# Designs tried in a protein design chat: VH-VL binders against Probable molybdopterin adenylyltransferase (moaB). Part 10

Target 1, 163 residues: Probable molybdopterin adenylyltransferase (moaB), of Methanocaldococcus jannaschii (q57631)
Amino acid sequence: MHKRIKNIKYAVVTVSDSRYNDLIKGKEVDDKSGKLLKKELNAKVYTIIPDNKNMIKGIVEHIVEFFDVDCIVFTGGTGIAERDVTVEALKEIIEKELDGFKIIFQKLSYEEVGFSAMLSRAMAGIYKGKIIYALPGSVNACRTALKIIKEETGHILGHLREG
Key: E = the ipSAE of ESMFold2; O = the ipSAE of OpenDDE; V2 = 0.75 times the mean of E and O plus 0.25 times the DockQ between their complexes.

## First folded at step 1 (VH-VL)

Design t9 (framework fv_latikafusp)
Fold by ESMFold2-Fast, scan of step 1:
Structure t9 (fold): chain C 163 residues (1-163), chain A 123 residues (1-123), chain B 108 residues (1-108)
Amino acid sequence: as target 1 above (163 residues)
Amino acid sequence: EVQLVESGGSVVRPGGSLRLSCAASGFTFDDYGMSWVRQVPGKGLEWVSGINWNGGSTRYADAVKGRFTISRDSAKNSLYLQMNSLRAEDTALYYCAREFYGSGSYLDYFDYWGQGTLVTVSS
Amino acid sequence: SYELTQPPSVSVSPGQTARITCSGDALPKQYAYWYQQKPGQAPVLVISEDSKRPSGIPERFSGSSSGTMATLTISGAQVEDEADYYCYSTDSSGNHRVFGGGTKLTVL
C-alpha cells in the first residue's frame, strides 16, 4: 500500500581504524568497499571514521542534523573482535531494528559460506525517520547487501513516511 | 594442524580421464569452500575450479568448463576433481586449497595449500 | 577474460627496495592479494586486502593499491626474499579467481 520512494539520498560511512589513520596522516586510503557503496548508491555524503562507539553515534547525529539524506550505510567494524563496535554503537541509538534485513542477508551469506555466516553481523534500523544499514567490511558482502538495499530501501521509506 | 594432501596425479594420453583427490584434516571440512589451483612446471598459478561448503555451488575457469567436475565428500573430508577429455595444456601440478573466511565477511583467498599432485598429458 | 599483468622479473641488491606491480581492470573494485612461492614449495600469503600484512610476515613487506595497479614493496630486500611473487584477485563479478603471471625476484 505504501508508495515506494525513488531518488533516495544516501550517506556512506566506512568504519576502520587503519583507514582513518591513513586519512588523517595524508596517505592514500584503500577503501574499496566504501568507494563501491558511494558509486553504486550515488551517495551524497561519504566519510571514514575509526572503530569507536562515540564517533559512530556522533557521525549519525551529524549527518541527520546537517545533511539531506534518507539513508546511512556503514561498512566495517561489524566483526566479532573486541574492536568491532559498529553494531553495538548503532543498537544504542536506533528506535527500531529491521530484523528482516539481518535474516535475509544471513540467508544469502549462508548459501555462499555455510555456518561461517554466523560471523557476519549485518543489521538495519530506523533512527529519526532515516534508515541505517551496517554491513561487513568486505567488497563481496557489500555487493550482496546492495542487492537488498537497492530493492527495498524505497519501500521501507514509503512505510516510514506514511502516517 | 591443518593439512591438505593431494593424490591421483599420473601420466595420461590426450583424450584420457583422471580423478584427483584431496584429503583434508585438522579443521571442520564443511565450514570451508575449496578450490583446485594448477601450475605448469616453471610457469604461473592458474585457478581451475571452486566448490562451496556444501557442494551446492561450483565454479570453473573457462579453460576447463564442461571437461572437469569438482565435488566433495563430507563423510571422507575429501575434495575431488574429475578430469575428462584431457589436453596437453592440462599438464600441471594441481594444488588443493582452502578458502579463508576473512574480515568477518566472505571467503576471498586461499590460506592453506597442499603439496600438489602432478598430472602429465602426453602422447 | 580478465587478466592481472605483472612484470616477469625484478632484480635488486641486498638492502635495496623491490617493487612489484600488478595491473588489472577490476582492481579499483576488488582487493589484491600477494603470494610468495619458493622453488618446490606451495605459495605463502604475504599481503592480504591490498595492504594488510598477515601474522608472521616480516615488516619489510608492504602493499598498496591505486586505481588499476597494486604494488608489493619489499623494503631492504634480503637474499631469502628471492622467490616468485603472484598477485591474486577476483574478476568484477567475484565469480572467478585470477592470478597474475608472476614476477621472479632476484636478490643478488
Scores: ipSAE 0.006, ipTM 0.559, lowest interface PAE 11.3, mean pLDDT 86

## First folded at step 2 (VH-VL; framework fv_recibokibart)

Design r7d (from r7 with heavy chain G31D; at its last look DockQ between E and O 0.90; V2 from the best seeds 0.00; counts 0 for: pae E 5.8 > 2)
Fold by ESMFold2, look of step 2:
Structure r7d (fold): chain C 163 residues (1-163), chain A 122 residues (1-122), chain B 108 residues (1-108)
Amino acid sequence: as target 1 above (163 residues)
Amino acid sequence: QVQLVQSGAEVKKPGASVKVSCKASGYTFTDYYMHWAKQAPGQGLEWIGEINPNSGGTNYNQKFQGRVTMTRDTSISTAYMELSRLRSDDTAVYYCARELDYGDYEGWFDPWGQGTLVTVSS
Amino acid sequence: QIVLTQSPGTLSLSPGERATLSCRASQSVSSSYLHWYQQKPGQAPRLWIYGASSRATGIPDRFSGSGSGTDFTLTISRLEPEDFATYYCQQYGSSPLTFGQGTKLEIK
């Protein structure tokens, strides 16, 4: 099949009002899932932003403009609460949604937690030749997503760059 | 079945140390943070700290910093908490608990170990 | 440090009555990080509600949790004899992790 792109460059963005508040106050930030993603993806960019649509869209534009990354991975803000706006914000800017990611993520989540997997709102999409993933904020959700991301991101990038 | 089984009750004198063990079974030990909490007689719960059993990294409540050491042995799925320079107000039940999460929900404890009574008396 | 203050300290009610337990945080805590436990004498705490409102596996639907910001509640719509215990709230929103001091729900 298609040539698998290697040496993928990642940015990781944690979306959390509480972690952002800790960061601004100069406290120790306990961002277990963001640090897991940073480590496992060898992320070149890692930042924490609040649960705010304009900040989410703004950080995507900033990263795309000023950093050499292939993929942006968000963690947090994907639930159904009013402050959970990551999926909504990203849907306002992504050009093509990768529905297969959500389906596979939910299948793996179902195997772990059963019917509660219905509450997961993970998604992926394409923006300006980059892949954007939005993941739930928990460590287990990020581990599940990493299985997919590590296996398929290079193939998806290969398809994007062919046409 | 997911279980945490702690070591038995201990009686110690002031100034001594105690090391409590917590053996995990029924799940992948290295995938979940392990926490320790203190419950003094007739009182509520107080968080002591946590360990990442995969890396061995720890984070302690400042109140216990300098007296507590958390370790683990991944080959036998066991976490340990050692408390040094014991004093009478360290008399309490000590619990281990597995941190669990789902989706964007984080940081609850399920299951808890059965508890280990540590008595510090002269 | 986020202080969780539970009220009332003791709640004396009869089986069949409705119970409302309050947990107030000293600063805002995301509902995703607010959890409830039940503890009976001589036993370890047991997870009851996670994420402010989600029941743990096997918890009866007479228990419900709600709230956001600084104010959270645990409600038992119709008390059963086995519901008399101490209930703790816990936050994960800021280190150190903290528990409320507990509400003891006892038979009147």
Scores: ipSAE 0.161, ipTM 0.746, lowest interface PAE 5.8, mean pLDDT 91
Fold by OpenDDE, look of step 2:
Structure r7d (fold): chain C 163 residues (1-163), chain A 122 residues (1-122), chain B 108 residues (1-108)
Amino acid sequence: as target 1 above (163 residues)
Amino acid sequence: QVQLVQSGAEVKKPGASVKVSCKASGYTFTDYYMHWAKQAPGQGLEWIGEINPNSGGTNYNQKFQGRVTMTRDTSISTAYMELSRLRSDDTAVYYCARELDYGDYEGWFDPWGQGTLVTVSS
Amino acid sequence: QIVLTQSPGTLSLSPGERATLSCRASQSVSSSYLHWYQQKPGQAPRLWIYGASSRATGIPDRFSGSGSGTDFTLTISRLEPEDFATYYCQQYGSSPLTFGQGTKLEIK
């Protein structure tokens, strides 16, 4: 059995055009999900970006290069609308997808809201030895995902580092 | 069954304060933001503010900033909205409402309380 | 703040007719953050459509929501007597949360 890594360092990124627009206008930003994740994970890094594929990929590279984090958690932009591109963006860079995460997350979501769970997407994967999560934008979705993240992220990291 | 039950109608004088209660049942009170809205007679809905029942954190509409105070008692799953320095244009039905969020959908209200009429008259 | 303007203010129609209600935003709002409510006199608002196009539980399929960006629409394909009420749109894409001024659907 692989050793679980403790004291995991997290980065949190909210993906939202509306929240980002408020941010760059200097307005108060209501980011309930991002702030929840930041608090619950005691994230070292927190920021908001728009629904842009290049910016999503860019922020990953930036965080990996300039910050010492083990895990990057995205929230938002995982719906089925045209501007929802978080999952698609991350799939372009993810080296190994953790298929089990979205399956488990959708199961838990189904237990909460039924068939509407199909309208929400999530994913997890590995990039340059880091774990990346993409979560829906709602607070409740993030709360559900946090159960998985808090329990298994250390185990996954242990496996990655031991080969 | 999820329900929000509000306190009864109030009649107040100008300059007074009113505190409306909203008791939640049928769900985990601390897991959902509680919002308050104002509806003047024959008028539309106006957002007053929100409270995180878990932390007690609040965000208010700037229009009500300085006069509104939202609180909660988690032991009885009850949210409170207090409006001070009442004036005639505060006469309205006040609603509490639970915020629901799912997936990437966010920020709708379900259910609503039955409303509390607050009348301000000299 | 984002201003939601509903039109028309009052819509007079007969049962069986098609109703189209508009909600325009002063700036772009994600469909995920645009919702509709129905309110009848003396009652609290009730969730009708969430996420611009998703019917709430128990809402008949004659109701539909559509739109994106700044233009959103609530459509009733064939009006029933119980559909006559005031409808409000609401957004939470940007703080503060705001409502439209409402469209009153009344019987002709």
Scores: ipSAE 0.151, ipTM 0.747, lowest interface PAE 2.1, mean pLDDT 93
ESMFold2 (binder alone), look of step 2: mean pLDDT 95; pTM 0.960

Design r7w (from r7 with heavy chain Y102W; at its last look DockQ between E and O 0.79; V2 from the best seeds 0.00; counts 0 for: pae E 4.7 > 2)
Fold by OpenDDE, look of step 2:
Structure r7w (fold): chain C 163 residues (1-163), chain A 122 residues (1-122), chain B 108 residues (1-108)
Amino acid sequence: as target 1 above (163 residues)
Amino acid sequence: QVQLVQSGAEVKKPGASVKVSCKASGYTFTGYYMHWAKQAPGQGLEWIGEINPNSGGTNYNQKFQGRVTMTRDTSISTAYMELSRLRSDDTAVYYCARELDWGDYEGWFDPWGQGTLVTVSS
Amino acid sequence: QIVLTQSPGTLSLSPGERATLSCRASQSVSSSYLHWYQQKPGQAPRLWIYGASSRATGIPDRFSGSGSGTDFTLTISRLEPEDFATYYCQQYGSSPLTFGQGTKLEIK
């Protein structure tokens, strides 16, 4: 068994047109999921972006370049609507997808909400030695995903760094 | 089964305060935001505010800011809404409601409490 | 804040007819954050449609929700006597949370 990495450094990014619009208007932003993730992961970086592929990819590059983080967690934009492009955007840059994450997350989701779990997408992958997660926008979905993230992220990082 | 049971009707004088309770059962109380809404007689619904039962954090509608206080007692899974400096236009049925979220869907209420009528009259 | 305007204010129809209720937002709202409730006199509101188009548990298939952006619709294909009530739309895409003023569906 590979050694688990401790003291993981996280970045959290909320993907939401509505939340971003409030942000740039200088309004108070109600981002329950993003704030939950930020708190639970003690994230070093936190921001909100709109449902835009280029901005999603861009924020990944920016965080990788300017911040010392091990993991980037996205929340939002994983539905089936036209503007839900988080998963599609990340798939364009992810070097290795961790298929097990979405499978496990979907199973746990099914146990909570039944067949409606199919409407919530999630994914995980590796990019430039970093772990990237894409989570649904709901607080409960993020809470469920956090169980996996907190348990396995250190283990995954251990494998990555050992080669 | 999930239920929200609210306290009984109240009659208050102008300038007084009223505190309505909402007891939750059938689910993890601290796991879901609790909201409060106002419905004046023959009128629509108006959002008052929300509370995170876990942290106690609150967000209020600006219209009620300074007069409303939301609290909770986790030991008995009960949320409270207190409205102070009551006036005649505060006469309404007040509802508590649990917020649900899943996937990318957010911010719907299910279930609702049965409502509490608050009458403000001199 | 986002203002939700429902139309018509009152809709008078007979059982068996088709009902179309509109909810218009003052600015774009994600379908994920637009919901509908039914309320009958003397009762609390009840969740009817969530996420613009998903029926709540136990809601008959004669009810459907649709729409995106600023225009949302609740449709009842064939009215039943128990469907006559007031319907409210609600959004939580932007703070503060807001409701429409409601559409009262009454029997003609």
Scores: ipSAE 0.186, ipTM 0.758, lowest interface PAE 1.9, mean pLDDT 94
Fold by ESMFold2, look of step 2:
Structure r7w (fold): chain C 163 residues (1-163), chain A 122 residues (1-122), chain B 108 residues (1-108)
Amino acid sequence: as target 1 above (163 residues)
Amino acid sequence: QVQLVQSGAEVKKPGASVKVSCKASGYTFTGYYMHWAKQAPGQGLEWIGEINPNSGGTNYNQKFQGRVTMTRDTSISTAYMELSRLRSDDTAVYYCARELDWGDYEGWFDPWGQGTLVTVSS
Amino acid sequence: QIVLTQSPGTLSLSPGERATLSCRASQSVSSSYLHWYQQKPGQAPRLWIYGASSRATGIPDRFSGSGSGTDFTLTISRLEPEDFATYYCQQYGSSPLTFGQGTKLEIK
């Protein structure tokens, strides 16, 4: 029997070359999807990094080691273009993939955009007792994913901690 | 059918203000950012700013900062753009447009309103 | 801000010819954030290509988009009479949002 974990602590990481460039130049950063996730999940950690595998893997290790969070949520870099490396980077790290998340996300995405959902990628996995989600970078994709995340994250954490 | 219907043409004197409306139908108004753009006669398109209809939060092009105010009324699915201290080079067609996205693709406009001609003359 | 420079400013061609319209960005823009619109006189712009290469619903396959980084192209393989219009590129990669100045595609 597994309890649902309450009071889940989230980190949010936006992956975007352009938003990162704005950040380091001291400009106001227009990160609609990252701010949505931060607000809706009451994230304890929020940061922006470029589309770079080493940065993605590095920020996971840093958050896992130095912050008290249960779950890391990435947004951006999940497409099929050469610079889209978030899913690939995370697959080098995760211990177990949560295939059900991808399937449900694609089903909901298909209901919204039809066959164009083929170009949307998302994944979830387990790393060192934490859940890592990788979401597409758009606001509507993040809203779709939030339906799943809010409903099931506590249940998944319950399984991880009592198994 | 998704539509954006704008208010009619306006003639204003220099120094006045104008408020253009944009009524949305056929979709969830609060689910998508609304943008405004300017097109002076015979010229290209210039972004003015955006509003999140859910929160009312705005982001303006610095060129218009201090003169533009964007608001909305969610009960009638209508966005507004007010431009103050009008001058002759504000004569233009003003468009509202809905921002769309899917997956990692973001920030194109579909549909656009039909446009509102604002003429500033004394 | 990111400046989008379209070339040529005006392109005069006949129906049946191939058109190539260029959009150059002052700094790199992800193809996911680069979009194209068609506008005819007296009308609002219409979405044509999104994400550099994806045609909007109902756009004929004679239109294709390509490019990455700073250089993007809209190609019309065989011009039809209805294709003569002004075309704008637009970027979402950095605020403020910007449009190119347009390429007017005219007959003859």
Scores: ipSAE 0.308, ipTM 0.779, lowest interface PAE 3.9, mean pLDDT 91
ESMFold2 (binder alone), look of step 2: mean pLDDT 95; pTM 0.960
ESMFold2, look of step 5: ipSAE 0.233; ipTM 0.754
ESMFold2 (binder alone), look of step 5: mean pLDDT 95; pTM 0.960
OpenDDE, look of step 5: ipSAE 0.109; ipTM 0.739

## First folded at step 4 (VH-VL)

Design v14 (from r7w with heavy chain N52Y, light chain S30E; framework fv_recibokibart)
Fold by ESMFold2-Fast, scan of step 4:
Structure v14 (fold): chain C 163 residues (1-163), chain A 122 residues (1-122), chain B 108 residues (1-108)
Amino acid sequence: as target 1 above (163 residues)
Amino acid sequence: QVQLVQSGAEVKKPGASVKVSCKASGYTFTGYYMHWAKQAPGQGLEWIGEIYPNSGGTNYNQKFQGRVTMTRDTSISTAYMELSRLRSDDTAVYYCARELDWGDYEGWFDPWGQGTLVTVSS
Amino acid sequence: QIVLTQSPGTLSLSPGERATLSCRASQSVESSYLHWYQQKPGQAPRLWIYGASSRATGIPDRFSGSGSGTDFTLTISRLEPEDFATYYCQQYGSSPLTFGQGTKLEIK
């Protein structure tokens, strides 16, 4: 019997070379997925970074050290192309992977997009008592993942904080 | 089946407004962004803007900002694009198109409406 | 705004030949955000390739897309009569969304 944690504090990180390039040049950034996640999770920590392993790992450490958050949600850079390194970067630092997340996400994705779901590399894991999610960059993938995240994140945190 | 059907051709005088409709069928209208594009005679495609039918939120190309308004009616699965203060260089075929995405891939259009020819002449 | 420059503007070839169409971006675009459309006179554009290299449903194997960064290519290995059309690339990496000016593939 574990207590479900309420009022979860989220950070949202968009991984995109082109959007990051626009951001650093001071241009308006149309980040639909990040905007959706920020709104739906009431995240007050939000940024955009490039598809770079060191920056992905660095932003996790920075957020963990300096911000009061329970969960970090990444969107983008989870594909199979050479530049897509979000899953690879996070696997280097996570302490335990939550394999059930990718299985449930793939099942829901299959119901929406058929066999194309095989190329979705969503993941979730634990790092320093916090939950980290990596989601594909598309708005529809984020909507699918939100169904799981909203339902289960408090339950997972309850287990983590009991031992 | 998945289809976008646009309203018929229109002839307008300079200074008038035109409102083009795009009726969606065969999919969940509120689940996908709808975009509008312009194609002047013998020219390429130019993006005008987008609307998210679920919320009614819009985003317009700065070139058309102030003259374009996009709306939708979810009860009849129809999107609208209104262009005001028409000029001769607004003569073009206007297309609506559904944005698709999956995984890390996003921002391609399928299907497209058949197009609506708007002619601006005095 | 990202400018997509397609070359050549017009490509005159005969059926049976190989066609190579270029799309060059003024700044880097993720391949997942680069798409190609085919348009015939009097018709709406049709999705042809999405994410730089993925053929849309029903598109023949003779069509292939490739490229990354700023340089993208659409290749037709052996032209058929029905392939003569205008091809447009499109980027989704930066707002506003832009299309290339098109490459018109015409019979020699």
Scores: ipSAE 0.599, ipTM 0.861, lowest interface PAE 1.9, mean pLDDT 91

Design v16 (from r7w with heavy chain N59Y, light chain Q27E; framework fv_recibokibart)
Fold by ESMFold2-Fast, scan of step 4:
Structure v16 (fold): chain C 163 residues (1-163), chain A 122 residues (1-122), chain B 108 residues (1-108)
Amino acid sequence: as target 1 above (163 residues)
Amino acid sequence: QVQLVQSGAEVKKPGASVKVSCKASGYTFTGYYMHWAKQAPGQGLEWIGEINPNSGGTYYNQKFQGRVTMTRDTSISTAYMELSRLRSDDTAVYYCARELDWGDYEGWFDPWGQGTLVTVSS
Amino acid sequence: QIVLTQSPGTLSLSPGERATLSCRASESVSSSYLHWYQQKPGQAPRLWIYGASSRATGIPDRFSGSGSGTDFTLTISRLEPEDFATYYCQQYGSSPLTFGQGTKLEIK
C-alpha cells in the first residue's frame, strides 16, 4: 500500500571538534566517514560542525529550511564521553524516534565487535517530514548503518508522505 | 591469524628509490586503511601516510609529500610504499600497520608489520 | 601539527613499584583518538590502550589509561619485569597523525 520513495536526497553532517577546528583554520581535513557517506548516499549537502548541541540543532533547522533534502545523516559525537552530544541534541528536536533503527544497528554491531557495541549510540527519528540518522563516527560503524539506511529510508519516507 | 608480513632489508645509495611491500592475511584487506610509519635508529615513530586499499586513495604527511607513493594490489592483498630521492636521514625501520576503528573510536593500529630496515649509504 | 610531549623521557623504577606515564598534547584531543603502544628493542610497536582507557586484548588489568583534553596518563599499578619497555602515545584527532617521543621505562 505504501510506495517506496526513490532518488532520496541526503545531507551528511560530520560532528567533530578536531575536524571542525582544522577546517576553519584552512587545514586539510581527512574526514573518512563523511567521504564514505557522501559517496554511498550521493549526498549533495555536506558539512563538518563541532560537538555542540546548539550547532547540531541549528544545522538541522538550516538544512530543513534552505535545502531540498529528504534525509539528514550525522556521523560522530554519539559516544558516552561528556563532549559527545549528538544523540542528546537530536532527542531535543525529533518528533518521533525510530527505535527499531538503534536495535537493528546494535544487533549488527554486536555481530562485528561483540560487547564493545554497547559503548556506541545510534539513533533515528522524524523531524518535519524528514528522516534524521545519528551514526557513530567510525568508518565501520557507518558501513554497518548504510546497510539499514539504503534498504529502509525509502520505505519510511513512503509511509510519512502518504499519511 | 591476522598478520602483516613486510619485505626484507634494503641498502640503497643516496638519490635512489626504495619500494617496501606489506602482505596482509587473515582479514578482508579492502576493509581497513593501511598506514606507514618511520622509525630512525634510536628515535621514536613518525607517521608517513595512509592508503585506502579499496579505492587506492592516499593521504600523506606533508613532510614526505612529493617523495612518497603508496599503492596496493588487491589480488594479492599487498600494500606498497615507495620512497624516492633517498637521503642519509631516510635510514630507518619502516612499518606498515592496519588501522582499526569501532563506534566513535578511531585510528589505532593492530597488527603492525615486523618492520623493514632501509639503510641509505654512499 | 599537534605535538605530543611525553614525560618523563626515562623512568627508572623497580619491579613492584607503581609507574605513571604522562602524555600532554599541544591542542585538545578527543579521548576517542588517543592511543598507547608498547615497544621492546628490535620489535614492532604493539597496541596497548586505545581510546585513552580501553585495554587491548590480552593486556593485564594492572595497566590503565585515563585523561581528556590535553592531559593523558598511562598507569601501571605494580610493575612486572616484562613491563620494562618504551611506551608511545599517539593522536588521531588532527592531521598529520603524530606520536609522542616515548617514555622509556627501565629497571633501576
Scores: ipSAE 0.559, ipTM 0.866, lowest interface PAE 2.4, mean pLDDT 91

Design v17 (from r7w with heavy chain N59R, light chain S54Y; framework fv_recibokibart)
Fold by ESMFold2-Fast, scan of step 4:
Structure v17 (fold): chain C 163 residues (1-163), chain A 122 residues (1-122), chain B 108 residues (1-108)
Amino acid sequence: as target 1 above (163 residues)
Amino acid sequence: QVQLVQSGAEVKKPGASVKVSCKASGYTFTGYYMHWAKQAPGQGLEWIGEINPNSGGTRYNQKFQGRVTMTRDTSISTAYMELSRLRSDDTAVYYCARELDWGDYEGWFDPWGQGTLVTVSS
Amino acid sequence: QIVLTQSPGTLSLSPGERATLSCRASQSVSSSYLHWYQQKPGQAPRLWIYGASYRATGIPDRFSGSGSGTDFTLTISRLEPEDFATYYCQQYGSSPLTFGQGTKLEIK
């Protein structure tokens, strides 16, 4: 027997210095992953921010305070380069990490791309009764994560709302 | 196993249109963006645009905007690029290529089609 | 648009020598969005290095890529006869997608 929340409300946040730079200059922005996530999750909240710890933490607080959402999905900035700070920023604020997400995501990624999967650092965690996912920036990583997100987010929220 | 096969060479007059095909095999056609690039004789590569084979959504280099149209037929895993109002400087080899990505890395092309020579003369 | 400038335009070397090919961007490009292709006359380009430093499948370990920001390099530690070709860098950081003009490796 499983209790699952339906009609989950999502926010999608793309983390990308280059896409943010294009956005603020009024250029056409090519955000394939953000658009995929927005469409697949029927997200009502969508934005692009630079790869900056304070901006990532700040947007979480902003969304939590001002928008009626159940789940925030980040895409981008999860790599191992110095600029990639999405995982580090989120780990500073999350209350509980959902380690199972990382394990399952890495297993599915390994099946798709082999040992290159070692370099992706997807995560999930709980903050103020909401679930936060951090996904790699690529379209294929987002498609892989969507399989997990669509299956499990309602179940996780069901457990959170039992308390 | 994964390959892209393009249509054969074309000779066109100025003002005509040309439609090049690119047939994909060995992978899920709708799972990957397809790009088109131009290479004039003795010159480098120039990006023309892209198509999402799943949605049919396109994005074009502004230099070709208004003259290029990209389409696809998912039933036969084939992408098309049509270039209209041909000029002599459109003489080039045209390539299709599959976009790959993983993790935070994106936007490289593998494989490429063999190329289609389009000659615009007279 | 982001302009990629490759240098030198032509590099004349002998088998056994080390080659260093430069690609400079007019503005910062994430290493995740910088890729290299090899092209021989009459052939389609072939993926060589993706994400600035990852070798494509089947590419010998004498090839290495590095760089960040605006400066990227492709290095061949010890040239073999089959390595003489034109190499192109490509960026995915901003539209329109652009390629460098190419560096032609030719036999001295």
Scores: ipSAE 0.621, ipTM 0.878, lowest interface PAE 1.9, mean pLDDT 91

